# VH-VL binders against q5slc1: the designs that were tried, part 6

Target 1, 112 residues: q5slc1
Amino acid sequence: MGALRGRWAEEEALRFLLGKGYRLLWRNRRTPFGEVDLFMEKDGVYVVVEVKQRASARFGAPLEAITPGKVRRLLQSARFLLGRDDLPVRLEAVLVHGTPKDFRLEHLVLEL
Key: E = the ipSAE of ESMFold2; O = the ipSAE of OpenDDE; V2 = 0.75 times the mean of E and O plus 0.25 times the DockQ between their complexes.

## First folded at step 1 (VH-VL)

Design d4 (framework fv_ecleralimab; at its last look DockQ between E and O 0.10; V2 from the best seeds 0.00; counts 0 for: pae E 9.6 > 2, placed apart)
Fold by ESMFold2, look of step 2:
Structure d4 (fold): chain C 112 residues (1-112), chain A 122 residues (1-122), chain B 107 residues (1-107)
Amino acid sequence: as target 1 above (112 residues)
Amino acid sequence: EVQLVESGGGLVKPGGSLRLSCAASGFTFSNYWMHWVRQAPGKGLEWVGHIKSYTDGGTTDYAAPVKGRFTISRDDSKNTLYLQMNSLKTEDTAVYYCTTDSWEYGDYFDYWGQGTLVTVSS
Amino acid sequence: SYELTQPLSVSVALGQTARITCSGDKLGDKYVHWYQQKPGQAPVLVIYQDSKRPSGIPERFSGSNSGNTATLTISRAQAGDEADYYCQAWDDSTGYVFGGGTKLTVL
């Protein structure tokens, strides 16, 4: 069951962001504040990327799962991974709608 | 071990009410969307409705035959899913199962309870 | 609304291969999942995402899905395989859809 959790969606999100000029630093990193899906860099800014996947387009958007509390914990995780708190950090999401056979991507910047 | 245990079924007259419970263990209940699926005696499976995780908004959706009469709720502190059934009809007679949603594997139901029988009869 | 169609019954001789079909418009564009239900018991997931087996499901259970048809295949059928089998998919307009079920009889 857990062997297939989110892997295909994360790979497609990674391919998409690499194609947009993002550089991958780490993936699937656990910190005291939670797990970071993708930790990337673009134009001198560190970017924490959450990847959300649902097969169902009928139900609420996956972004609804990223609460203000979750946003703050992601920022804390970024500072932990960097070992400093004075660097620019941005939070983003990639929403993977559908299945490996039929999907689309939506790329969003999250408010800190 | 994942375990789902329904309770609260029984015999009720048309127009009556009944509340079902589903006690969950062996997984992080608060992360999952939870569903009710029913099966009339000798018939096939029918989706009743679901409730999303609170991180996904905590909202509910229902199949048309039960919308406005049934209410799904959850208590994450007790790992419990509920189904409040009002204005019951004879066609609501079924075994009611609670199930887990497999959000990262697609839209399927990976774990099922044993079900609880609801009989609506004069 | 989106519908899934299954034969009402399928018979197989002990030790032979059973095939249970599930039909729907453009079903190959969706994932199909399969459940086994024995009398008086809850359904059990036997195939997910067309062809994958959950832990504990024997390898003689397999699945495929292309075009408008998905197929559950049970090789070396045993008496214990006698059950009802349901296919299931998700559709944007209808939601969660089950087939009507197929009773498998092992002779």
Scores: ipSAE 0.007, ipTM 0.612, lowest interface PAE 9.6, mean pLDDT 85
Fold by ESMFold2-Fast, scan of step 1:
Structure d4 (fold): chain C 112 residues (1-112), chain A 122 residues (1-122), chain B 107 residues (1-107)
Amino acid sequence: as target 1 above (112 residues)
Amino acid sequence: EVQLVESGGGLVKPGGSLRLSCAASGFTFSNYWMHWVRQAPGKGLEWVGHIKSYTDGGTTDYAAPVKGRFTISRDDSKNTLYLQMNSLKTEDTAVYYCTTDSWEYGDYFDYWGQGTLVTVSS
Amino acid sequence: SYELTQPLSVSVALGQTARITCSGDKLGDKYVHWYQQKPGQAPVLVIYQDSKRPSGIPERFSGSNSGNTATLTISRAQAGDEADYYCQAWDDSTGYVFGGGTKLTVL
């Protein structure tokens, strides 16, 4: 199944963010607007992190785009989880390329 | 130490329903992803599905052969995992095992219960 | 779907070394785990992440994984090692994949 995935990619993304001073609040939470991979906090700002994985990417194949619609759904999910819409929220993505034994990460801030 | 005890297996006719339970002890149940794995008589192991920990939202995933027919749930206050099996087929005949995934990065099955036999036959 | 292939059976003489293989496309890129199952009993994890041993598993059990093949090695085989052995890996497209199992006979 395309939706089913191992924990390794999310664990590596989490380890990377923890190393940058992020604090974990929730993992893999489902909301009416979709699933949130990582819900974190850093310096008083709440961060929704989308983890995108391409385990066996073909040579030169691009990673799937994170669309404006997905960005809007992540913001709606953050507001749902917080129960408020007045708190500072940032939307981010960690892109995981490769396999558990040979991977690289790319960290992006998603603009509204 | 860690103990998992399955119950609820038995004989059921095709098209019938059955509910399995797994009583867990010796670890912080709510922190673990839990799986069901089955084994048909004389055959190999087959993953059935899992339910994520409370911290990870408690969402479920299923193997293709059981998707839409089986439902996994958990009651963390009772340290109990459930498998609701509907629309049972003869090919669902198997010993059903309750298993834990590891707390950290894993994708493997650390602890196993003794299993409970489900026989689907007319 | 991703598949793991094991030999149906392997025999080993008492005190000798048994080797059970598990093959899959680019399996060395994945972590492989091994389970022992005796008749009428639940599986027991004997090796995880290619080569690591859970607490309580004898040092005689070891594992490796490279290229397309993972190997479970049981040195100084004992009568009590007679069992079915299953390899298992995670594939991002298929999910949890088990090998077909290998019956180890200790002669």
Scores: ipSAE 0.101, ipTM 0.724, lowest interface PAE 3.9, mean pLDDT 86
Fold by OpenDDE, look of step 2:
Structure d4 (fold): chain C 112 residues (1-112), chain A 122 residues (1-122), chain B 107 residues (1-107)
Amino acid sequence: as target 1 above (112 residues)
Amino acid sequence: EVQLVESGGGLVKPGGSLRLSCAASGFTFSNYWMHWVRQAPGKGLEWVGHIKSYTDGGTTDYAAPVKGRFTISRDDSKNTLYLQMNSLKTEDTAVYYCTTDSWEYGDYFDYWGQGTLVTVSS
Amino acid sequence: SYELTQPLSVSVALGQTARITCSGDKLGDKYVHWYQQKPGQAPVLVIYQDSKRPSGIPERFSGSNSGNTATLTISRAQAGDEADYYCQAWDDSTGYVFGGGTKLTVL
C-alpha cells in the first residue's frame, strides 16, 4: 500500500499480521521516544510491533537488536500514542529474513 | 561491484556428470538465498533450484526435472555456489545462470551471472 | 505442476503502451515478478512483487496482478524495450515457475 522501497519488510510484516487478525492503528509513527513501526490491536490488546530485517547469517540472536532500552522506548511510545498508560501493551517483533523475492517471517512475542 | 561468475560448463555425454561453480563477490553472499536458473538454447527460463542461507536452514529445493540428479550447495567461506549435475540428459543442455537478489544499504538488487553453457550430447 | 502462460509475442508501436499478460491458477494470490531479457544477455528484473520496480527501472514499467492474471505494462514504449519478457512466481509444489516468455516487438 504505497510502501517506500526501504519498507518492504514492514509491508510484509503488516500483511502477515493483518492475515493473523491484527488491526493496524498506526505505522511508522514518530514519538518523542522513537518511531513505532507498527502499532496494532489484537483481540482487544494493543500491540507494538517492531519489524526487523535480518542481515546476518549468524544464528542465535533473534532479539539481539531489540535491546532493553529499545523495549522501554517502544513501551513509552505506545503510551504516548495511546495518550494513557493504564492499558496493557504487548510487545512483539516480526523478523524478516531474506529479500523481497525470497523471504520468510518470524513472529516473536517479546518477554518484558 | 557485485559479480556472479559461473564456471564449469562444457560438453558432457549423457549420463555424465558436471559441477558448476558460481563465484560471488561484492555483496554478503552468506546472507542470501541463491538460485540456479537455466535456459536451453532458444528457449525460455527454467528454474533449477535454490539453496537458502545458512540462517534460514541452508536447505535446498529443486525443480522436478532435476530432482534426484542435481545437488546445490554453497561454501560461504569461499563465496561460491555449486551445482553438481549427475546423470545428465540431453535436455539438460542449457546456459546455467546463478542468480540472487539482495537488499543492502537500503536498496534492492537482482543479480545474475552471465551464465555458463552446458551441452549434453552423445 | 504449476504453470504460467504468456502470449508468445506482443507488438507495440513506438511510444505506445504494451501489455504483457501472465496467467496462472490463482496467480493473484502469488507474487509475480517480471524479467526482461535481451539477446545474449542475462535476464534483468523489471518488476518484483507484482508492481514494485527495482532501482534503475523506468517508471514506464509497471505491473499488476489480480485474479488469475498478472500484467506487465510498458508505457511509452521505446525501441530499447524490445526483448523477451518472462513472468515468474513461486509455487510450493513446483518451485519458482517461469512463464514461457513473450517476445515484445517495438514497431
Scores: ipSAE 0.249, ipTM 0.777, lowest interface PAE 1.9, mean pLDDT 90
ESMFold2 (binder alone), look of step 2: mean pLDDT 93; pTM 0.928

Design d5 (framework fv_ecleralimab)
Fold by ESMFold2-Fast, scan of step 1:
Structure d5 (fold): chain C 112 residues (1-112), chain A 122 residues (1-122), chain B 107 residues (1-107)
Amino acid sequence: as target 1 above (112 residues)
Amino acid sequence: EVQLVESGGGLVKPGGSLRLSCAASGFTFSDAYMHWVRQAPGKGLEWVGHIKSKTEGGTTDYAAPVKGRFTISRDDSKNTLYLQMNSLKTEDTAVYYCARDFYGSDYYFDYWGQGTLVTVSS
Amino acid sequence: SYELTQPLSVSVALGQTARITCSGDNIGEKYVHWYQQKPGQAPVLVIYRDSNRPSGIPERFSGSNSGNTATLTISRAQAGDEADYYCQVYDSYSDVVFGGGTKLTVL
């Protein structure tokens, strides 16, 4: 996956998640373990959301670019931001396919 | 016609406080992301901070030089954006603009107010 | 922190093409927006998302963005184009970042 050209994809992902009852805690945080796009909470569970954008509208392709190393770093980043390792955390991804006015979203709940 | 009109600027002493207002008209203010941008006399543009719509979390973000001293808020019932400026420094002397972030864009400003001058004297 | 670099000034002869550059690390991976500011006036958006013109902006204004350099191009320069021009990006760590501005003089 390439880098995001700007924040439009992340804004759309955030809007989508807010509409589903997620609450935003932190955005675009740097930690010693890497960057967290969106750090959210829903129903008492803390959620690290990785936002990935592809200009191609190919379904499912961006998920293959979320490596085991990235998953480990996101979990470590969540624990760092919370200052604790005993709280419920899950990893999710929002895949944004297309352009700002012609896109589709794919929302994936990743198991830890 | 979209209009943004700033007010509240003036002369203040270092350590003082001032509240700026930006009256919006000609669009659905409650749907808009709003920013404050400043420009010191004879200098370039500098981002101050922003506030999103309440529907999209109502979150605020601030530039490092003003973080902890400035607060951005909005009153959607009055179509008004505010900037509360505390602990003012001479370095805060600038024309302050409110600017509209086009809904669904990457933080570009399609409309700007005419600005209001804040002078912080030594 | 992310930084954008613009030349302090650019001169162009009436009717000729002006090019104003905006340099930043991998700026081609970001959307670049451009503003025109005349003395005593608020900035005006002239290009958004690299190459798009807002309604009312003449077709003489165009933009490009690739690699480490974005460019604002003003063809058939007119006296009324004389102004300061600012490039701007959003960076996830630095938030909104403006270039230092370029003064365009039409000779």
Scores: ipSAE 0.000, ipTM 0.553, lowest interface PAE 15.0, mean pLDDT 84

Design d6 (framework fv_ecleralimab)
Fold by ESMFold2-Fast, scan of step 1:
Structure d6 (fold): chain C 112 residues (1-112), chain A 123 residues (1-123), chain B 107 residues (1-107)
Amino acid sequence: as target 1 above (112 residues)
Amino acid sequence: EVQLVESGGGLVKPGGSLRLSCAASGFTFSGSAMHWVRQAPGKGLEWVGHIRSKANSYATDYAAPVKGRFTISRDDSKNTLYLQMNSLKTEDTAVYYCTRLDEYSYGDYFDYWGQGTLVTVSS
Amino acid sequence: SYELTQPLSVSVALGQTARITCSGDNIGSDYVHWYQQKPGQAPVLVIYDDSDRPSGIPERFSGSNSGNTATLTISRAQAGDEADYYCQSYDSSDYWVFGGGTKLTVL
């Protein structure tokens, strides 16, 4: 599924979330609606996490927003993986700015 | 589904100005970073510049050869991208392509391209 | 300045395998994308993120990227594969950078 490199951003996002009490269920799962980077659980709620990584060519420029269409497809992917539509699911993103040596993370809850 | 259509190309004298347009359809234009790429006759592809979405304050970046002379803008209500070209030089002669980055990934590749519009800078 | 180097031309016999290289300093740490361009036409994305194919691109097209060299591989070459091929990557200072292009001739 894609290049082997680039996993550092997803690995850092995972470590960050594990430190916040999240539990990993699935990683890098492909569905008919798209790919799921991290499928997690926190306090009885399933969480689909999109990990987005970009080096900025401009100082301080933020990453492009995750679109409503992507958010809807993440929800569809979660329901596909669970095989159910009655379980609570949250959609979240971890934005990774920078390089392996020098990066910062933003953790967001996504809304439909 | 995705379609990009450039217009506005033509013949212009050195030192002149020209504005190119790109009409987009088939995707959520307002959420996509949009780019201009050019190709001189018989030569390779060269990135010109880009404009990010509103979420990134319409931030722009330009290739060194055009910085200070070209301005990229967009009108999300019309799904249209613009390239204002000032102080044109003969080396700006090229086919200008409108292209986009994949809006649903962090990929830095151009998945759809317009047909291009030819700009000729000559006396 | 970040530069991507491609051979000017590559020839392949009909039905055989063509390989087009794209060389850059530590290019294997970056993603590489490949575009096909036929005369008078716009470029078409044929490989993205080193090795993934867009919908509609035949499985004969594949890619790899490691160390200082990315490679586009076209197996079972057809007359219709004759075109210019460009690699592309991203650099923080020069932004989106294209290779010089390789003319593929199918004999």
Scores: ipSAE 0.007, ipTM 0.610, lowest interface PAE 10.0, mean pLDDT 84

Design d7 (framework fv_ecleralimab)
Fold by ESMFold2-Fast, scan of step 1:
Structure d7 (fold): chain C 112 residues (1-112), chain A 124 residues (1-124), chain B 107 residues (1-107)
Amino acid sequence: as target 1 above (112 residues)
Amino acid sequence: EVQLVESGGGLVKPGGSLRLSCAASGFTFSNAYMHWVRQAPGKGLEWVGHIKSDTDGGTTDYAAPVKGRFTISRDDSKNTLYLQMNSLKTEDTAVYYCTTGWDYDSSGYEFDYWGQGTLVTVSS
Amino acid sequence: SYELTQPLSVSVALGQTARITCSGDNIGSKNVHWYQQKPGQAPVLVIYYDSDRPSGIPERFSGSNSGNTATLTISRAQAGDEADYYCQVWDSSTYVVFGGGTKLTVL
């Protein structure tokens, strides 16, 4: 439903990351701690990617902060999916600003 | 799961008033941009207006034919959208639909959810 | 004010490809959405953002948008595709704009 509108943004985020040498392992996985948009691997490190979309400034809602609580839940989700808590995991976000015909991407590394 | 149910339609005389309601469920209503779209019998779809989420200021915009006569409002505590129609004209006769795109990160421009509509007939 | 023009009707033979156009000034710079409406029913989104399909919409439905014309393409037309089809854009000055609608008949 809300995912229907945001599908193009996640697809663009995926294309962007694939172009940077990331490898897709899982997409849209649900865990007890929440949903993981993209679960990827780059240079031997697992990467959990949160994708957030914001429409143009005229019509867009304010972009919600990715809180420390959300970052912790993303880490817990990664550990759940891997079945281990000792593997290196990097948490990242791709922020998609705009609409399908006029957008820009911002790629961030998330920290607790 | 997402459901929009319009009510309040009926027969009214030219110059009269009518208030429509749209009860929303299955999504976080307070984050959604809500729209009214109408369709005269046997005619095409015509956008009436929208109301933004409270976080974006709760502002409204209207199509030129209804501006100054119609008012859109929302009550987030009741998950309900309203359309207050004043100074009704025969050309306002239409089925009125409540629509939204479910959007937590931005406003909806495409309408992926529609109610079944409520008929407003303006006739003398 | 911004306007979208659609043909009033289009006919297609069963199993053939139907094309429904939506014309507007520089429509290729806008995002086009398409709706299907059957008698007595609310509209159903069939294509959004020019060419994307909602879950549950058959791959026979596709869209394109460039220059002054957007097109909804329905391949391998079926009897159940008979409906009115509407294009829609967002314009900063007129807000939501719908085309006049096209009645598709499957012969």
Scores: ipSAE 0.007, ipTM 0.582, lowest interface PAE 10.2, mean pLDDT 83

Design d8 (framework fv_ecleralimab)
Fold by ESMFold2-Fast, scan of step 1:
Structure d8 (fold): chain C 112 residues (1-112), chain A 124 residues (1-124), chain B 107 residues (1-107)
Amino acid sequence: as target 1 above (112 residues)
Amino acid sequence: EVQLVESGGGLVKPGGSLRLSCAASGFTFSDHYMHWVRQAPGKGLEWVGHIRNEANSYTTDYAAPVKGRFTISRDDSKNTLYLQMNSLKTEDTAVYYCAREGDYDFWSGYFDYWGQGTLVTVSS
Amino acid sequence: SYELTQPLSVSVALGQTARITCSGDNIGSKYVHWYQQKPGQAPVLVIYEDSKRPSGIPERFSGSNSGNTATLTISRAQAGDEADYYCQVWDSDTAVVFGGGTKLTVL
């Protein structure tokens, strides 16, 4: 029921990253370890981007935390998509706060 | 150009079943999310439910009053949308419209084309 | 459940401006769409995403949406504008929500 709202957040995250020089390789790819929202490349490094949407506190629950288990699954997904484990991979998140017409973005590099 | 034509409406007794069809033409039917919207005589518009496209696994959602009784399906090879209505109640009496969700690259949930509607009357 | 409220009726004189409101809690954070329905006919989209017009809809139709109220504005009203008008949003919990409709009478 909420799926149509999620598409706009991912589109905004993609546009933001393209503006920063990221190159899109794949989007919305399913792997045995989960789904990858955006798979990008920047400066020779492959980047798995998790897009999280949060409406204001008045409209919904807090943003779901990106757990250590989720981080490991995202990295495994990247290696699966690349077919290799010797390439540099970085995990990042774009947090989208608000609604399609009134939002802000935060771009985070995850420690792993 | 774009055309949606509903059929299958009629008179049915409470507890009965009825199947509605919506024949689509003039666009790539398989790309679009499709909805059913109803309108009781002299009343306003009420959403019934929707079905997504193949890329989203043909998933469906329903309004609370019809959940468990109505089923939406589609046959992309025939460009046809269906609404299977079971356990019909007098309050299901309405004109039923099929509607296409807009195809612009932003999912805001508007309906850019509607069929003419088909009347379903539930009475004894 | 999310609800949209519209006035039951609005009257406007030929050539004047009609304004039809659609009220909902923090509706300005959602996209609002507007449909026109004439007797015995299916609804027709006249405004989508707050203020955009589909091809074929005259520039006399415009929309706005902020705070708790969205407004459909019909300038230079014509006899052919007489119809019922419905606002609609997408809500993540209830999916599609329609307003109760407003009958516009052109005098």
Scores: ipSAE 0.007, ipTM 0.588, lowest interface PAE 12.3, mean pLDDT 84

Design d9 (framework fv_ecleralimab)
Fold by ESMFold2-Fast, scan of step 1:
Structure d9 (fold): chain C 112 residues (1-112), chain A 125 residues (1-125), chain B 107 residues (1-107)
Amino acid sequence: as target 1 above (112 residues)
Amino acid sequence: EVQLVESGGGLVKPGGSLRLSCAASGFTFDNAWMHWVRQAPGKGLEWVGHIKSKTDYGTTDYAAPVKGRFTISRDDSKNTLYLQMNSLKTEDTAVYYCTTDLSYEDYYGSGFDYWGQGTLVTVSS
Amino acid sequence: SYELTQPLSVSVALGQTARITCSGDNIGSKSVHWYQQKPGQAPVLVIYYDSDRPSGIPERFSGSNSGNTATLTISRAQAGDEADYYCQAWDSYSDVVFGGGTKLTVL
């Protein structure tokens, strides 16, 4: 992957979460278990945030399922970055629909 | 253009000490995790240790054979990585590589994308 | 400590497909990276995160990882592919492991 993917979408997702009281710890971290777009903290819980960009402005398109395997890899990525496995970690996603001039955000909180 | 240049290798007697340096350029060094990997003549690659970026707490980790004898440090103001080797043994004879898992611009990964050409350390009587 | 096992050598005929394996307990739960090293040169990353290719690496290089075995596949082998190949993974947050290396000979 030599490309800077979705940087405007990730920046918008970050601004959105900062406005909701999230604190940024890391961005665009690759780990042995995969890539983490945003690693944040809110209310004492560490949050792995996956940012997904869709060029289409049509909302309601089917969302690809986040498989148990992907959830495990993202949570292991968080533990790798923290250097600990005893801290509360949650997985969230921010979906960015559209283009830089015309977009909408959708925020998903996933429970295990 | 990412470039890593090792220096400081040479001949040393068992029990001696040596300090290696790795001069980095072409990327944001202070945000990169830096590693040392060695290779004995005619043998395979062996991870020596790493130092994380300041934003990732700057902690160090070492492979068991070198723990307690080797120390990894960095000087972000000089874009330089160091390996202090004490109590050297003949089995420490190897080419020492400086490497980073910085992948594709500002992405950080666990695969080692950039390597220096290495510096030879020979420990013999 | 965690161990990655590779065959010492693999031979392939010019234009044929070479497969180099890397075995480890439940290695499919880890991400595997592959390096090519030619005599007197530093290693070069050829596959990362099991199956992705860095820019500049030919499409004939591919990778897979499942269960207890990761595999580097080199299709349409060329003389210039003759080299030592190493697999690598992270055992834990604080530990990086390399396989013993495989010498690929192109006949």
Scores: ipSAE 0.005, ipTM 0.571, lowest interface PAE 13.5, mean pLDDT 82

Design e1 (framework fv_regdanvimab)
Fold by ESMFold2-Fast, scan of step 1:
Structure e1 (fold): chain C 112 residues (1-112), chain A 119 residues (1-119), chain B 110 residues (1-110)
Amino acid sequence: as target 1 above (112 residues)
Amino acid sequence: QITLKESGPTLVKPTQTLTLTCSFSGFSLSTSGVGVGWIRQPPGKALEWLALIYWDDDKYHTTSLKTRLTISKDTSKNQVVLTMTNMDPVDTATYYCAHSYDEYGMDVWGQGTTVTVSS
Amino acid sequence: ELVLTQPPSVSAAPGQKVTISCSGSSSNIGDNYVSWYQQLPGTAPKLLIYDNNKRPSGIPDRFSGSKSGTSATLGITGLQTGDEADYYCGTWDSSLSAYVFGGGTELTVL
């Protein structure tokens, strides 16, 4: 997430993924292709996780789709951080609906 | 070098809608992590954050003014526009736009534009 | 409404040290990164500290930041007359889903 949006949604996404057996490698890493919110590993696969949050002040507004351009930039960021382009990398998102005291998570795999 | 410049009317009558444009250079709002915010400062008072728009079109507004504020961007023109409805004399202030980039707060600010609300 | 509290003023002589406090709650300073802004008279604010304690390029090391719990502190050593300004802390407030500034501290170099 951007620095001005706070860390709560990303922290909740991280707790959720840790509970599913993911390991944290890096948080909030900046690359020439953008920021990586969470860089994780699970079962030998590197996972770049985009965290998107929607505040309750916008109840009922649909979450903005993560664009193909964003997906491509996340993959480029992963390759940059790994220093290699031959390792298995998966792109995922955790969508956080609500506010710190009342939220739900949606976890999905991204495709190019 | 990043630069931002605010433009719009300097005098607004009560009940009118204010439209301010932030024109910038040295960065793109298509760059991941980049945002542009609006902040105001009434004469002799503290800074008050108003709104923020990110590269992915995610938008935030201060809760007290949320129903009056709209923020939008035109990435191809390097512009961000703020509108504020139902202007009141208490909205008299210098209005700033500012660049934001992930790990930074608002790291580069425009010079500000003064808006006076009076009849 | 102020959700971040700063002292309204602070003063010291050239060459001395000062600290400016910023007090908040768990939903703002406690959970989020703090920035500090310097506003010289008649000018736009300038980012002085980000991520609690980091300096942008060009900011001298006599400016420092720290955070403990729900409070943040800006430190200035070797005061110069050119440091006379208003100083603001700022951070995201997770409960408000909004960025918030402190009320500002006027620094006078005597």
Scores: ipSAE 0.006, ipTM 0.578, lowest interface PAE 11.3, mean pLDDT 83

